VHH binders against Type II restriction enzyme BgcI specificity subunit S.BcgI (bcgIB). Designs and how they scored, part 24

Target 1, 341 residues: Type II restriction enzyme BgcI specificity subunit S.BcgI (bcgIB), of Heyndrickxia coagulans (Weizmannia coagulans) (q07606)
Amino acid sequence: MNNLIKYSTFLISDLFDVVIGKTIDGNKAQRNENGTPYITRKATRNGFEFMIDGEKEKLYSGKLPVITIGNETSKPFVQEFHFFTGTKVNICIPKLDLNRNHLLYITTMIENATKMFSYSYTINSTRLKSLKILLPIKGEEPDWDYMNTYISKILSNMEKNFDVQQNDGVSDLRSLKDLSWSQFKMDEIFSINSGVRLTKADMKPGNIPFIGATDSNNGITEFTSSTNASFDGNVLGVNYNGSVVENFYHPYKAVFSDDVKRLKLKNYPNNKHVLLFMKVVILQQKVKYAYGYKFNATRMKEQIILLPTKADGTPDYEFMEQYMMRMENKVVGRTTEKEAD
Key: E = the ipSAE of ESMFold2; O = the ipSAE of OpenDDE; V2 = 0.75 times the mean of E and O plus 0.25 times the DockQ between their complexes.

## First folded at step 7 (VHH)

Design e72 (framework vhh_etentamig_d1; at its last look DockQ between E and O 0.04; V2 from the best seeds 0.00; counts 0 for: pae O 15.8 > 2, unsure alone 64.1 < 65, grease 32.1 > 24.2, SAP .752 > .668, placed apart)
Fold by ESMFold2, look of step 8:
Structure e72 (fold): chain B 341 residues (1-341), chain A 125 residues (1-125)
Amino acid sequence: as target 1 above (341 residues)
Amino acid sequence: EVQLLESGGGLVQPGGSLRLSCAASGFTFSSYWMSWVRQAPGKGPEWVSGISGSGGYTYYADSVKGRFTISRDNSKNTLYLQMNSLRAEDTAVYYCATVETEFDYLGYTEGMDVRGQGTLVTVSS
C-alpha cells in the first residue's frame, strides 16, 4: 500500500564518489560541432554549452551515467555521454551500478536538499559530499527498484500525454513572454484546508510523513503512524506560519500540521502539473513575507497571484499543464535542445 | 544570470521627493511580481511595495501607503518607485527584489531570493 513506503536520509558520499571536473576555461574552449559535449555550471540545458575539442586528459571518460552539479548554481543534471567540464563542476559518480532513472530520481532530491539553504547557496565538493537527501528505502537500503519504477511510470505517462496532446489538439509551445497574464485571489483558485495539530508528544512513530511549516526536506518534519482529519494527498502544502508561503507538492498521503494549508484546485481537475505550476507562482510572493509583511488568514485568501489567461480572461489551466509537461521533458532530457517532437 | 540595478537615490529634505529606478535583465521581467525592500542603518530589511507582472495590481506597506507609488515599464524592463512626502524614517538603502524561480516537474525547486546592490536614500536636515 502507498502508506508503507519508507524514507530515510542518505549522505551523497554514501552513494557517490564526488570529484571536481578538470577545467577547460570557456574563453579557451575550441568550439567544434563534431567534438565532445562541454558541460558547465549553467542552470539550464542540462548544463550543456556547445561541442568542443579538448585535451584527452581533461575528458571525463569514466563510468556512466553520472550527475554533474555546478558550485554556484547547485543544479544537478544526469549526463549519459562523456564530456569536458568548465570551472567548478562537480561530478557525482555512483558507487553502485545505477541507471539513468535512479539518477533522475536522485537529482530531484539533490535539488530539494539544496533549497533548504537561504536565498543563495554555494556548494563545494565537501559540502556536496555532506549533503543529505531523502530516498525511499527497503529495509535500511535505498529502494532502487521503487525509484526506477517511479521514474519509468513518469516517463510512460509523459509519452502517453505527449501522444494524446499531439492527437487531440494544438501543441502549446508558447513562451511565458507571449502570454496574457491576469491577477487572481488564491481563494478563487484553490480550496484551502487547514492542517490539524498533532504534537510530538502525541505522535506515535511510523512511516507516514508529517508535514510541518519548514523550508526543508519537502516539508517533512517527522514520520508517524498517527493519522487525523488532515490525512490527505495529491495536494499543495503551503506554509501558513514559519517559512511563510514556502510550499511543496505531496503526491503521497501525509498528515499536515495546523501550520500548513492543503490546497487543491477548485475549477480544474486536481492535477500534478498545474499544482507544480502554481507552486512557482505562489513562491513569487515570498519576498514580502521574507521582509516583514505579516501574514494572517484574511491575507492568505486575498493573496493575489499572477496566472496565464485565455482570451476570455479565465485561467489557462491547459497551458499551465502543457508547460509543466515540457518541464517534465527537461527533467528526463527529452527537449533540452529546444526542438519540438 | 538575473541582474537588478537600482539608481536614483540621494540626499533630500523632509517632505521632498525622489524617484528610484531598477533596471532588470536575465529573466522574463513581465511575468514576475517585483518588490522594493529597504534597509535602514543598523536595522533588518523591510518590504516596502510590490507590483504584479502586468502592473495592474500594487501592494504597499502601511508605513508608505499614500506616499509611495510603485510602477513598471515592461518595454524597458524597468521598475520604479516614486517616493513623495519623505520622512527621516525613510532613510535606508533601497533594493529592488524578486524571487528567481524555475518551473520543475518533480516539484523540489524553491527559487532564490534576488535583490540588487541598492541605492541610498537619505532624508535629513
Scores: ipSAE 0.293, ipTM 0.713, lowest interface PAE 3.7, mean pLDDT 79
Fold by ESMFold2-Fast, scan of step 7:
Structure e72 (fold): chain B 341 residues (1-341), chain A 125 residues (1-125)
Amino acid sequence: as target 1 above (341 residues)
Amino acid sequence: EVQLLESGGGLVQPGGSLRLSCAASGFTFSSYWMSWVRQAPGKGPEWVSGISGSGGYTYYADSVKGRFTISRDNSKNTLYLQMNSLRAEDTAVYYCATVETEFDYLGYTEGMDVRGQGTLVTVSS
């Protein structure tokens, strides 16, 4: 692969104005479904907790998009809408006119930079201002066009191939709390197939995502025209080496590293909604494997997961599908509401 | 924000018992798998035990099976580790741990490891 891109380090303070959000304590936040997003230090769901009412003085109503990052979690998220903040949320306001794709690239580089520090490292506004991130350069400046194109390829594969739609067939409104859960071995639920090694020397440039054992960018590490026996799609890619147990749904065709297992449902039509439900279930096992318990092909097959179960003792795949359809509908509804504003 | 605070560690003689507690806040505790992880002096972290959100399913590392019991009280947002028949090799800092995850549709969400500050257990005569 003929990829000779130069990189340099940049201070966050050179690219962003870093401020701390004006805090609304979660215990005092007034929930309102028609309100404004409340962003906290949480490491999931883009930092989003719920919609609230709040005083205008505490609203971030400035330039968009921005990056938010919690002090203790160090997880950066791109915010495209105005928001209220919980305790110790940093807001990185771009000095240049940067779009969503630029900021998504930068969030990956912030994550890479913070992972270079020990577990005890926390990121506050002072440390964030002095944080150095590695960016591709064109001359002496960041190569914004490269960053935009790179993320556009990722998003095109993730979002455009299987666009988010309102699901009309939702009839199961049960809560996760209303369910019986039972143990299943992963090999009872999934067909499990290995990726196949493909070296950088053997990769030719192209548009097919190459999936490595990473926890960033949906597992995509390269784009290639080279294929092998791992060429596959509509799978859950689960890392068994590298970022162990991290997993991503791949609706598109991709080539998979030999450090990634490709999972498909055995006893239910393979579909995105059930696989996205399974993503969360599998992630719940991460602590075990992150702390000294080696994950391999045999252990993956015998790994116990907990699933919603029907009265006959079989997994409630229909519930999993309907639940994730409801989550998709909620996302579509929110996006439509924000577009109307 | 997920917060975990361990307590109950101390000095104990071989064959003794200790009960560790972990106070959890900032998340829906009953929905999360919880674990105990330990780190002995000069060694890497080792997973000890795990419990499902409901408490219905428990798992143990082979080194502690039959001696340690993991439990939880979801009404108090508290995780416990009852440690019996303690051995010198059980000497470690014990951490309460979870993975912050959400059932959402975004598909590129990542589970983030969360650990408390730890509580020291020393097994010595």
Scores: ipSAE 0.377, ipTM 0.751, lowest interface PAE 3.4, mean pLDDT 82
Fold by OpenDDE, look of step 8:
Structure e72 (fold): chain B 341 residues (1-341), chain A 125 residues (1-125)
Amino acid sequence: as target 1 above (341 residues)
Amino acid sequence: EVQLLESGGGLVQPGGSLRLSCAASGFTFSSYWMSWVRQAPGKGPEWVSGISGSGGYTYYADSVKGRFTISRDNSKNTLYLQMNSLRAEDTAVYYCATVETEFDYLGYTEGMDVRGQGTLVTVSS
């Protein structure tokens, strides 16, 4: 994969049949933990809302896997299970026999293509069909093997950092409301390291994600073969310039711009679930910096965050991990939990 | 309150040039991606161009690539769109836009787009 890869543009309609979901009748749908995933236009949780029983006629029971895209959020998610959804969600059904990895690659390209769209710019089915995405090519066709291999490599790296099998062991069922919360400084919780300046002119094409201070595409702005001291993985990248306070978890190895800080846990092993929990916590502070309060490295360190705590006053990392595991399991339909909210 | 005010629109001949401005207030301008969107009569909105908070990254629709240039001055809280080689099909109301996003501990909750009243660009002989 170290070879120069050529890219070309493809229409979504060339690759996918695009359909919309069917409206769920509220009188005929009921929440059921043992039911079927209800996918909405949410920008998080893979679009998952809750489990429901619904009318069979409203169920998407077609080809899997597919990509769902909410009209307003324009966030693409790979779905591997049959699901209910609404009219505000587009279902992209591959015309070819594509696997999860292919679709994951394509979702990244969709996000890249739509990252500059605002919520007011609704990506309805018509617009989605006409959306152009960049894909690697072999000849004139998408290079499916490359995409598969690329994603496989990323996933493999993720697995090295986080044992997915361990995610099945949910034992903590407490809700957020059941917990005591305490204030902590960011520098008490995280080691904070800087990215390194790397200009576009100095970047060589490659397959290593470059993380910039963007608010979309998981922070990925470029792919490069150029590495530097910022080369890191299993880290939370937080923007302190550009799209301030925006942050993304990077299970894979990436290069980070000087506008992004790399956060790792000081007193707990870095892992996907805790860092994803922290991502949301950090985002709670975005409003402070959005309306005139300047965000910088010093303030980042001193930023107070609210975290669940144990009886001894220390952060409850185990809870954070378990909580996010539950959320993930719920999204993938491997387990169900009672509504805690 | 977040406010955006577009200006610089007007009547121009094909092949002409125009520079749009968007004055932003009520938020930390440099912290947000900004976009230009246009809407022609009888047509839906069309994304035109986008720029990162720092201005380091710029993006363009295919229809305007090579002709339009997006820029920003964060010290002045102003977004710009330099439009060259204008065509009749560029006729539209042009809006600058940003996005406000709200999160809770469960993730995304609500997102709202903010845009101004727009400025009309008419390209006609």
Scores: ipSAE 0.000, ipTM 0.215, lowest interface PAE 15.8, mean pLDDT 81
ESMFold2 (binder alone), look of step 8: mean pLDDT 78; pTM 0.793

Design e73 (framework vhh_etentamig_d1)
Fold by ESMFold2-Fast, scan of step 7:
Structure e73 (fold): chain B 341 residues (1-341), chain A 125 residues (1-125)
Amino acid sequence: as target 1 above (341 residues)
Amino acid sequence: EVQLLESGGGLVQPGGSLRLSCAASGFTFSSYWMSWVRQAPGKGPEWVSGISGSGGYTYYADSVKGRFTISRDNSKNTLYLQMNSLRAEDTAVYYCARDYTEFDYLGYTESFDYRGQGTLVTVSS
């Protein structure tokens, strides 16, 4: 079924064997650059701390790739190398031969299922085994081909249009805590254009992402060859119905549902770095909407956001751009820091 | 429990030098980017310098570039700031800060999640 994507719920324990890694405490870990990855419960850097030496009986040396997830953070990561574990790290070992793309799809579904748990109301191995995730189906089984193709297309599109490179011309090195902030209405900052309705009956399979009002998978709900007046790229797609306030930067061309608004900067050249900054700012409104405030078409234009400001009271777009460029430089530094001496 | 403890501040003459230290505990120090942030009397905080977990990458504010050097000793869980050619405008409380940057295919998040108590640097005659 190409025109209707059907979903069903699956228990993690139906798809994975869930075990707790044999713990090596961080303060007892013996560091060795030629050693084995040490994976902890941290929510960043794929759970990776450093390379260590450890006893073979504490090594996860089984099937790869696997998913790791820490009890306190509930953040799932795909591991492609054998590893040692710190405290309270769950290892989800697939029952089938699944590749990295399958597991990346699954991590998104785990995050979606666990997003209601705060840091204080965490997942443990018992809760993880009983966790239900929503997956596309073919017959009664998960549609692994769909999941693989879906992730492959997202990664391909992002790699072509979103390069993580060291940026030249970075001169504004201030942090967010160093700034003055002021209130602006969204319609002062953005041109706001609606998506255009495209029915499932009119959608033919293809390579163009279709963006719906969802909070998962970068907003992408389908891939199509069908286009309409919403066909656009280099935009911030903001949900005003469905998963309200959730927003994604789309560097690629896509078709946008009528539940998604496409935002571009009015008073500054439309720039991916500034739009990525705006993504974070707009997400700060989520807490407000959780308390019954409705974000709808009439209110998006009037919505107040806080932005860094110059002494003249205008938004500091140059700072926003420089800040995000600087973040890319830091990420490049982190990914290559093992090569530094 | 994350703790950051700065030391090495004091009174110094213009053109002089001073070395700040920050002792870190309660986390895997080598896994985090670290920064120095300063706050002059009556002004907001200003980012001064940052260093990668390995020490392989360093970044500086234009106001201190060529005069200050950030470094770290991961075996001692210690961050350093070597300050040379000090000016009256460098007078501030200097804070050690732990960088928190999350990067995924959806974008970026950056903050400083922990800061120390600060150490006062006074540049005057």
Scores: ipSAE 0.000, ipTM 0.118, lowest interface PAE 15.4, mean pLDDT 75

Design e74 (framework vhh_etentamig_d1)
Fold by ESMFold2-Fast, scan of step 7:
Formats: sequence, C-alpha cells, structure tokens
Structure e74 (fold): chain B 341 residues (1-341), chain A 125 residues (1-125)
Amino acid sequence: as target 1 above (341 residues)
Amino acid sequence: EVQLLESGGGLVQPGGSLRLSCAASGFTFSSYWMSWVRQAPGKGPEWVSGISGSGGYTYYADSVKGRFTISRDNSKNTLYLQMNSLRAEDTAVYYCARDETEFDYMGYTEAFDYRGQGTLVTVSS
C-alpha cells in the first residue's frame, strides 16, 4: 500500500542461455529403472517420460535447476535433476544462481506471456529468446527475493489448504499473556529420530518429498521414489545443521536428510496443531541467535524451550492445540478470501 | 488510504447492552479479516473478537464468549460488535482493527493494524 511494487519487462535471453537439448529418439531410448530422467515435449508430469540409459554426450549435465520447454506444448517445467531430452525440447539455463522458487515464478510469467498466442503458436529457441516477461524489480534488476517469498507463500498455503477446515470445538481462547511459562528440555517433550543420508546420485525421480536442511519450500529440496529408514510422516522436521532450528510440519510421508531431525510428541497424542505451536516455540531460538547472539553448540535433546504450563507444572498441550486451532480458523477464512482477489 | 471509524460507545449499566459500529473505507473490505481490540485504562491492548471477510468464521476471547457477537455487512463496509450482559471489567476504549494475518512458509503471522480512533465504553453503577 505504501510500497508500490514496480515491474519491468525482461527478455528471456537477458536471464537465460537458451539451448536445444541433444535429442534421443523415444523409439531408440533404452529404458532402465536405475537410469537417468528422459524429458520430452509433453505437457504433463513435468515433461518426464521414463528413466533411460543414454550416451554421456547427449546428457544435460550442466547447472541445475533449469527450465525445459517443449516446442509444440510451450509448457515450461523446472528440472532439478540431470536429464536426457527427446525431440524439440528447449533448455533455459539461468545466468544467475537461481533456486527452484525463482524458476517456478519465471515459469508462471512465461505461461502468462504465451497465453496471448493462438493454438497454432509454437515456441522454438529463437521465439523463446525474444519472449518478454513481466517481473517485479528492485532498482533495475529483477526482485529475486520477492519472487522467492511469493512462491514460498503459495506452496505453504497450498499444503495448508489441502487438509485444513474450520475446527469445531474451540473453547479455550486464553491469550499468551494469560499463561504461566516454564522451561523444558526438548527430549522431555519429543521423541527425536535422525534423518538418513541419501545422496542425489542415489535418488531416482518420483513423488516422495525429500526434506533437506533448508529454510525454504517447506524443507522440500527434491522429489524421489527412493526411500530409506527415514521414511516418515506426521512429524516436525527440525534442522540441526544448515539452516539451524528452522522447522516444518510434514503431514505427508517424506524422506529426511541426515541434517534434519524428526520430532513427535512423547506425552500427548501426536497432534498437528500442537506440533505447529512447537514450530513457533523452536523458531524463537533462531530469533534470539539472529539478534546478536551466536549459536550455542548444545545437543537438540538438551535444548531448553519455554512452554505454557498448567498449575501442576506440566505442559498445557490442550491450550497449545486450542490456540493453533483458533489461528487456523482465522487463516482459513483469510486464505479463501485472498484467493478470491 | 485506510480509514476506520468506530461509533456506538457510551455509558451503560451493568447487565446492559451496546452495539458498536465501524465504518471502513480505502480498501476492499470483504477481503480482510476484521477484529475488535480493547484497551482499559492503564492496561495493554486485549483482542476481543474476529470475523472473516465473508462472515463465515467468527471467534471470541474467553472473557466475552457467549456475551458478545461480531458481525459485518460487506455491502455497507461496516463491522459490528453486539455487546450483551456488560460487566464493569468491559470498560475500555474499543478499536476496530484490520487484520493483516498471513500464511507463509514459517507458519502463521498474526497482526492487527489499529486504524480507528476508538470508541469509549463505560460500564458503571
């Protein structure tokens, strides 16, 4: 409202090096379940067809992530693994070090730009290089931080919306100021289990989220069909290396990096609302450290957190659940109305 | 520019009723959660009640639950608070607040933007 967002147009060639993939004919592709992704011009499943073996000279093995766009469909997709290409696939390689969220924003703007063309329009590398897209700016450059934040919020809201409904039975409306708070060690509150190392070289593409020690995209860095002993769900994933104390609730099953700890409640039914309350409590440690304090090398099990307590000195889990249910009810209405705008 | 104008406060006896109104302008009223927040003399602000932009969701502080009713008329850009069974402890300046609560990858951020001048409610004798 006070800070008007400015926009400018950019050529794809200003932001990306555009090349055509070295093609492997689908009829000559050697399918191998342990092979490398084969990306075609299809408009579905991220362009992914199947896994193949191929000549190294035809492999895209450069910078990741990239955008791929088939000539006949004009549908852009973000690729996070090295891949082989079928016929008529363009690869847009970022000139800057851009993450998945940056490229997802760019794919939306490419789609918006191509919507103005008729059903007879085809995109090729020449047309793609000359395509203008509208981006938010900071100074004279694209506002990458805005784009990253925008996509992160959308992805967070989409995950929330899939399972969220207004919660009935909210009866405890006490404010945080009405509570007594006491110190608890994290291992008194949570069962804490380590993630398990899974290298990118050992990952096969698939639909299972891989959770890394990052502060963006709900911790999701990859999608895989590979699993190991960390395969788990209905947990709070807490970074103990990388983006330390950053954490995300995962209602779905996922594979967790060895830099992420999986937390479940010990003394209360494992409830998503209590875990979301704990998310905020754990993040308070990060805020303190970021505000002039250096991170203390304490083990997560011995980390002290402050929780609301009942008169008997035990954590007030019922308050935590009710508080987060109330917050969810508030945001459900807001999200629905914001999406209508 | 955002404007919120509260009205309907006054002196009332314990057990009495008042209806507060808030006239909103300068934004798409139906797109925002709205809240009532009060501040008693010498105390900090206390959240009282909130309502979704559509009016489909309402919630209340424990101290007012069962006594107060929040509502809105989006065709008139107006927020209401019906206050019944008033108590001496309800004495406060009542503010209409635009709710800036947002989702992001870190979870929920609850924020209230006090845009109104407030309306005084006195429950006495």
Scores: ipSAE 0.000, ipTM 0.120, lowest interface PAE 17.6, mean pLDDT 74

Design e81 (from e18 with W104F; framework vhh_etentamig_d1; at its last look DockQ between E and O 0.05; V2 from the best seeds 0.00; counts 0 for: pae E 16.2 > 2, placed apart)
Fold by OpenDDE, look of step 8:
Structure e81 (fold): chain B 341 residues (1-341), chain A 125 residues (1-125)
Amino acid sequence: as target 1 above (341 residues)
Amino acid sequence: EVQLLESGGGLVQPGGSLRLSCAASGFTFSDYAMSWVRQAPGKGPEWVSGISGSGDYTYYADSVKGRFTISRDNSKNTLYLQMNSLRAEDTAVYYCVKDLSDEFYEILTGEFDYRGQGTLVTVSS
């Protein structure tokens, strides 16, 4: 693929029908784990807020996949399932029959286009329609094959590093409220290891993700060929400097900045779902550190978190795993009939 | 410094009503979604209700749906929770919680240092 790819500018309105979501009536909507994804302006989690029951008339049930873009965050996400959303979220419906990979590529181009504008650039539907993005072209048309191949390659490379643990069947249908919760110190639950200082000057270009103390892009700030003692995978990276308490799960091997701690489970097999559960739990502590309380390594270790527990007082890791599996399935539309009931 | 001060709790009979208030300071109130969470003795925290920064979106836990109403006055930096048809199971300390953004954050568990001291609601005959 070493051929010089030519790019051209395209209007979003040329590629997409842009509509806005319908406001959900709060009086008629309720949070329900077995409900439908509610997509908001969030800049993270693919815009996913929580599962809700809402009015059918408010549901986006049109063509899939689509791109959602929040007005204030301007963060584009590919949605592959029907969802609820609000008026502050733009839904970009492809005019052509585009697949997930095409849209993923386009989301990247949208992000690039918006970054050129001040962080304060609010994208409303009108502005979004007039937004110009660069796309690779074949002739005068977007090169859809190129985009597809490009994204496929990236995903494949990521998957190779992603031990897709076979989704064992969901067997635990308990809700969070059904559980007993106990307090645990972070160092009781996690092995906490430090990243290693690696400056940009010392970093060589490569394909290994470098995880910095950022709040975006899954913590990835650079790609490097330089490895060090922090080289690790299947780990939760937690920022203790910079965007403190922000954390990301890394199924792939990565190098970690000295501003990031690597967390692994001590008493349970390190796995995606439990760590993702923990991610959420840890993020809740962000409020604590947002205004004046300094987050550091010592405090991290001593940080108290609430976890679901078994009868014997130990953390219920199995539940955490199952819960996150269920959540993932729901978000990904892989909800078993049993979960839909 | 972020400050949240809850008020309005008290003893009420089943079927009664209470209105909780939360006075917020130390941050741009309208920029953040707010939530009410409650914690009963011996139980983990339970998310009760949430409201977006603008107030355009409100959400409720199943357990309180139809009985509780969340609202906010951004001009007063105040969050409210109108609680009607109170039940014994609503007995808890109620906390005002600042979310991370204009949208809700999934509140599973955890202690919030910047949450208010809470206000006790006791529903008893």
Scores: ipSAE 0.000, ipTM 0.220, lowest interface PAE 13.6, mean pLDDT 82
Fold by ESMFold2, look of step 8:
Structure e81 (fold): chain B 341 residues (1-341), chain A 125 residues (1-125)
Amino acid sequence: as target 1 above (341 residues)
Amino acid sequence: EVQLLESGGGLVQPGGSLRLSCAASGFTFSDYAMSWVRQAPGKGPEWVSGISGSGDYTYYADSVKGRFTISRDNSKNTLYLQMNSLRAEDTAVYYCVKDLSDEFYEILTGEFDYRGQGTLVTVSS
């Protein structure tokens, strides 16, 4: 006999610390493809507007993942990277160690709760803190495992069953199996630049992320005010000594350990989506290097990766971008209201 | 508690085919990406192929691409590896492993969660 799943209401303020992001005005935001994500009140594309340069004091550099939600739009989004904010963007910082799936479940429940608002009711930080959402419980506590499993099942089912165009500008819906693939040396695809050693004795406390050769926390091992020649952004950081082949996308500027290479595309503008596609392709090499096999600068340059190609045999960067935009749309937006099996 | 049971290995001629299976239990199978890893006698482990939790994304080592096909049936908690055009260098014990994430392209640690007993594939004239 199956047990019934019980539900209870929870205040947002019981689960999250809610703060307003430090505003960078949109008409004063300095666009830079090599900058940091700018998250606004918009109700689409995960709240993402474009990449910017901004004062590091205005950067949200705290715990991840978090939820952003704009006052007037009331559309919640899960953010897994540090970011700048536009006007009236709330940041909901979990009090517990919650993962992406927990937050995706919660964003769904926030949306459900906000459907009850009248037109004259505007969400703000105070009203958001007082918002009650319905969550499954085990005993008197939220059933975090249930929420994680539920979201995993829904997202898996959506990926298999339907290709739903969500993101503006997504027009290429081809399956990975329908593509032409060719081999490329990494040196053909990326400019590959070493990090620069910065010892703990030379680090001063600050707000600049320091990227080490770790397998966690988006590669961040410290925050510093010290910089060196490795200070760079909008790069893929690839480990080659510590947690070999682990790699993270850094839209923001950071300082990089000499155990991490900074990769930028040679023949296409850097952007999040192409670099995240590249992250997966590079990770296919992990088993080869996990057993003490060094992944140094020479071996990295000569490493062969497989990429989708256009008819002329060149990499299909537009497809890679489109593909990852589709993946982002699937993660961000679409849990169905239909009953789970 | 977590168990992975590989089967379907055997002796086969070069150019032949085998289909490996891995029965999974003790965890929510569809929540995790899965991989096949092989170990030839006297050699270190070699990653062969991986598949996302949904089954929609597959990846292959260069040594097996075009010859091997990974798949999963989440309703049966079973991972498969169809191996065609087998070569002598494919001789190994094949293990299925649970990945640490539900999408293979996510950041991985250098450590896999569990190994089963494996299934021996021998390709010999």
Scores: ipSAE 0.000, ipTM 0.152, lowest interface PAE 16.2, mean pLDDT 75
Fold by ESMFold2-Fast, scan of step 7:
Structure e81 (fold): chain B 341 residues (1-341), chain A 125 residues (1-125)
Amino acid sequence: as target 1 above (341 residues)
Amino acid sequence: EVQLLESGGGLVQPGGSLRLSCAASGFTFSDYAMSWVRQAPGKGPEWVSGISGSGDYTYYADSVKGRFTISRDNSKNTLYLQMNSLRAEDTAVYYCVKDLSDEFYEILTGEFDYRGQGTLVTVSS
């Protein structure tokens, strides 16, 4: 049976009306703990700065939920309450009646697409309107039911796991500073397999994602029916050339360029959350390899990474899984009182 | 707004020493790994050295290993590069670079790399 999901690209301007928030300068904002949320171009805490009083004319009081994105940071956040905005905050107002889960999926796709902007470029309203994002499709339209179901299942599973494990003695809410960390070579942790060259001339159109060494669209550059020995899924694809060290988790089956290495855990079942934890760990090497230090097969295998470690000296995979579930909750706008932003 | 200000460059003879400094502002300094990157005349940028947010882990390019020492003072929001046994091939503009956050959430959703204006190091007799 073939459960392969088909994807296509969509312009932000096709899905959203993009406007600039009516600015209240932070230095002039009147703080009031019983007031209205003040959203800035800040990259943390859902863009939330503090509660304020402000003029009704400057309040975003339109359709909810919406996405906010700061020009400087390019970080998208879902807003479920009416809010005031600071300087250079874009508001993406859905053209359709989309719920929170739809927008949370969209924020992830926007983040992947905005990695195309260099340090010298900012996301402004014009660039944001022309931004293309990769979405699952049903026919020729975005598959909103799939997006809603995907996020809903993740949230439901997290709520179940939280309720089962919540008590004052549970270490699942440990901070990274509370852990022992040890050095591991990547070849101790991962099986590392090369992609296989497939030229555009040899590609027949189809539904299978082709993964190239790019930092945009989750590495997907084409869709093909052609396969080779690289055909694989449930892997972390790590760029070896091109946008070196950039990496993406691929839950679906795909064909991988010879510029991408496919990583699977050797001593733990591959799961989304552990591999997303590993994504972050590998990305910490980005600056080193982006500035002239070649990321070849030997260096990848011998690359030292730091992982949280159990008393027996093995990686704490269970912590990695629980921690990434909590980070996913932050991306979807959920926070716990015990884990302040 | 992230701001990085390098200083300490100058003219030095082969075998000499220099200490570079980078004053950082606009972010929580201790939450970010920091790097030194250099660009020699007529060449592309070259990564030189990196240090974790805590300062506990340091990394060096093979070309500078054993001669350069990276360090940081998180109480002063300052990054340092101690350069010893300087060679003509070390001549470059040296840039302070804000790396990825040590915070996993910020790395998953964060911006990558801010670079300062640079400081010129010339190794010549």
Scores: ipSAE 0.189, ipTM 0.632, lowest interface PAE 5.1, mean pLDDT 79
ESMFold2 (binder alone), look of step 8: mean pLDDT 82; pTM 0.832

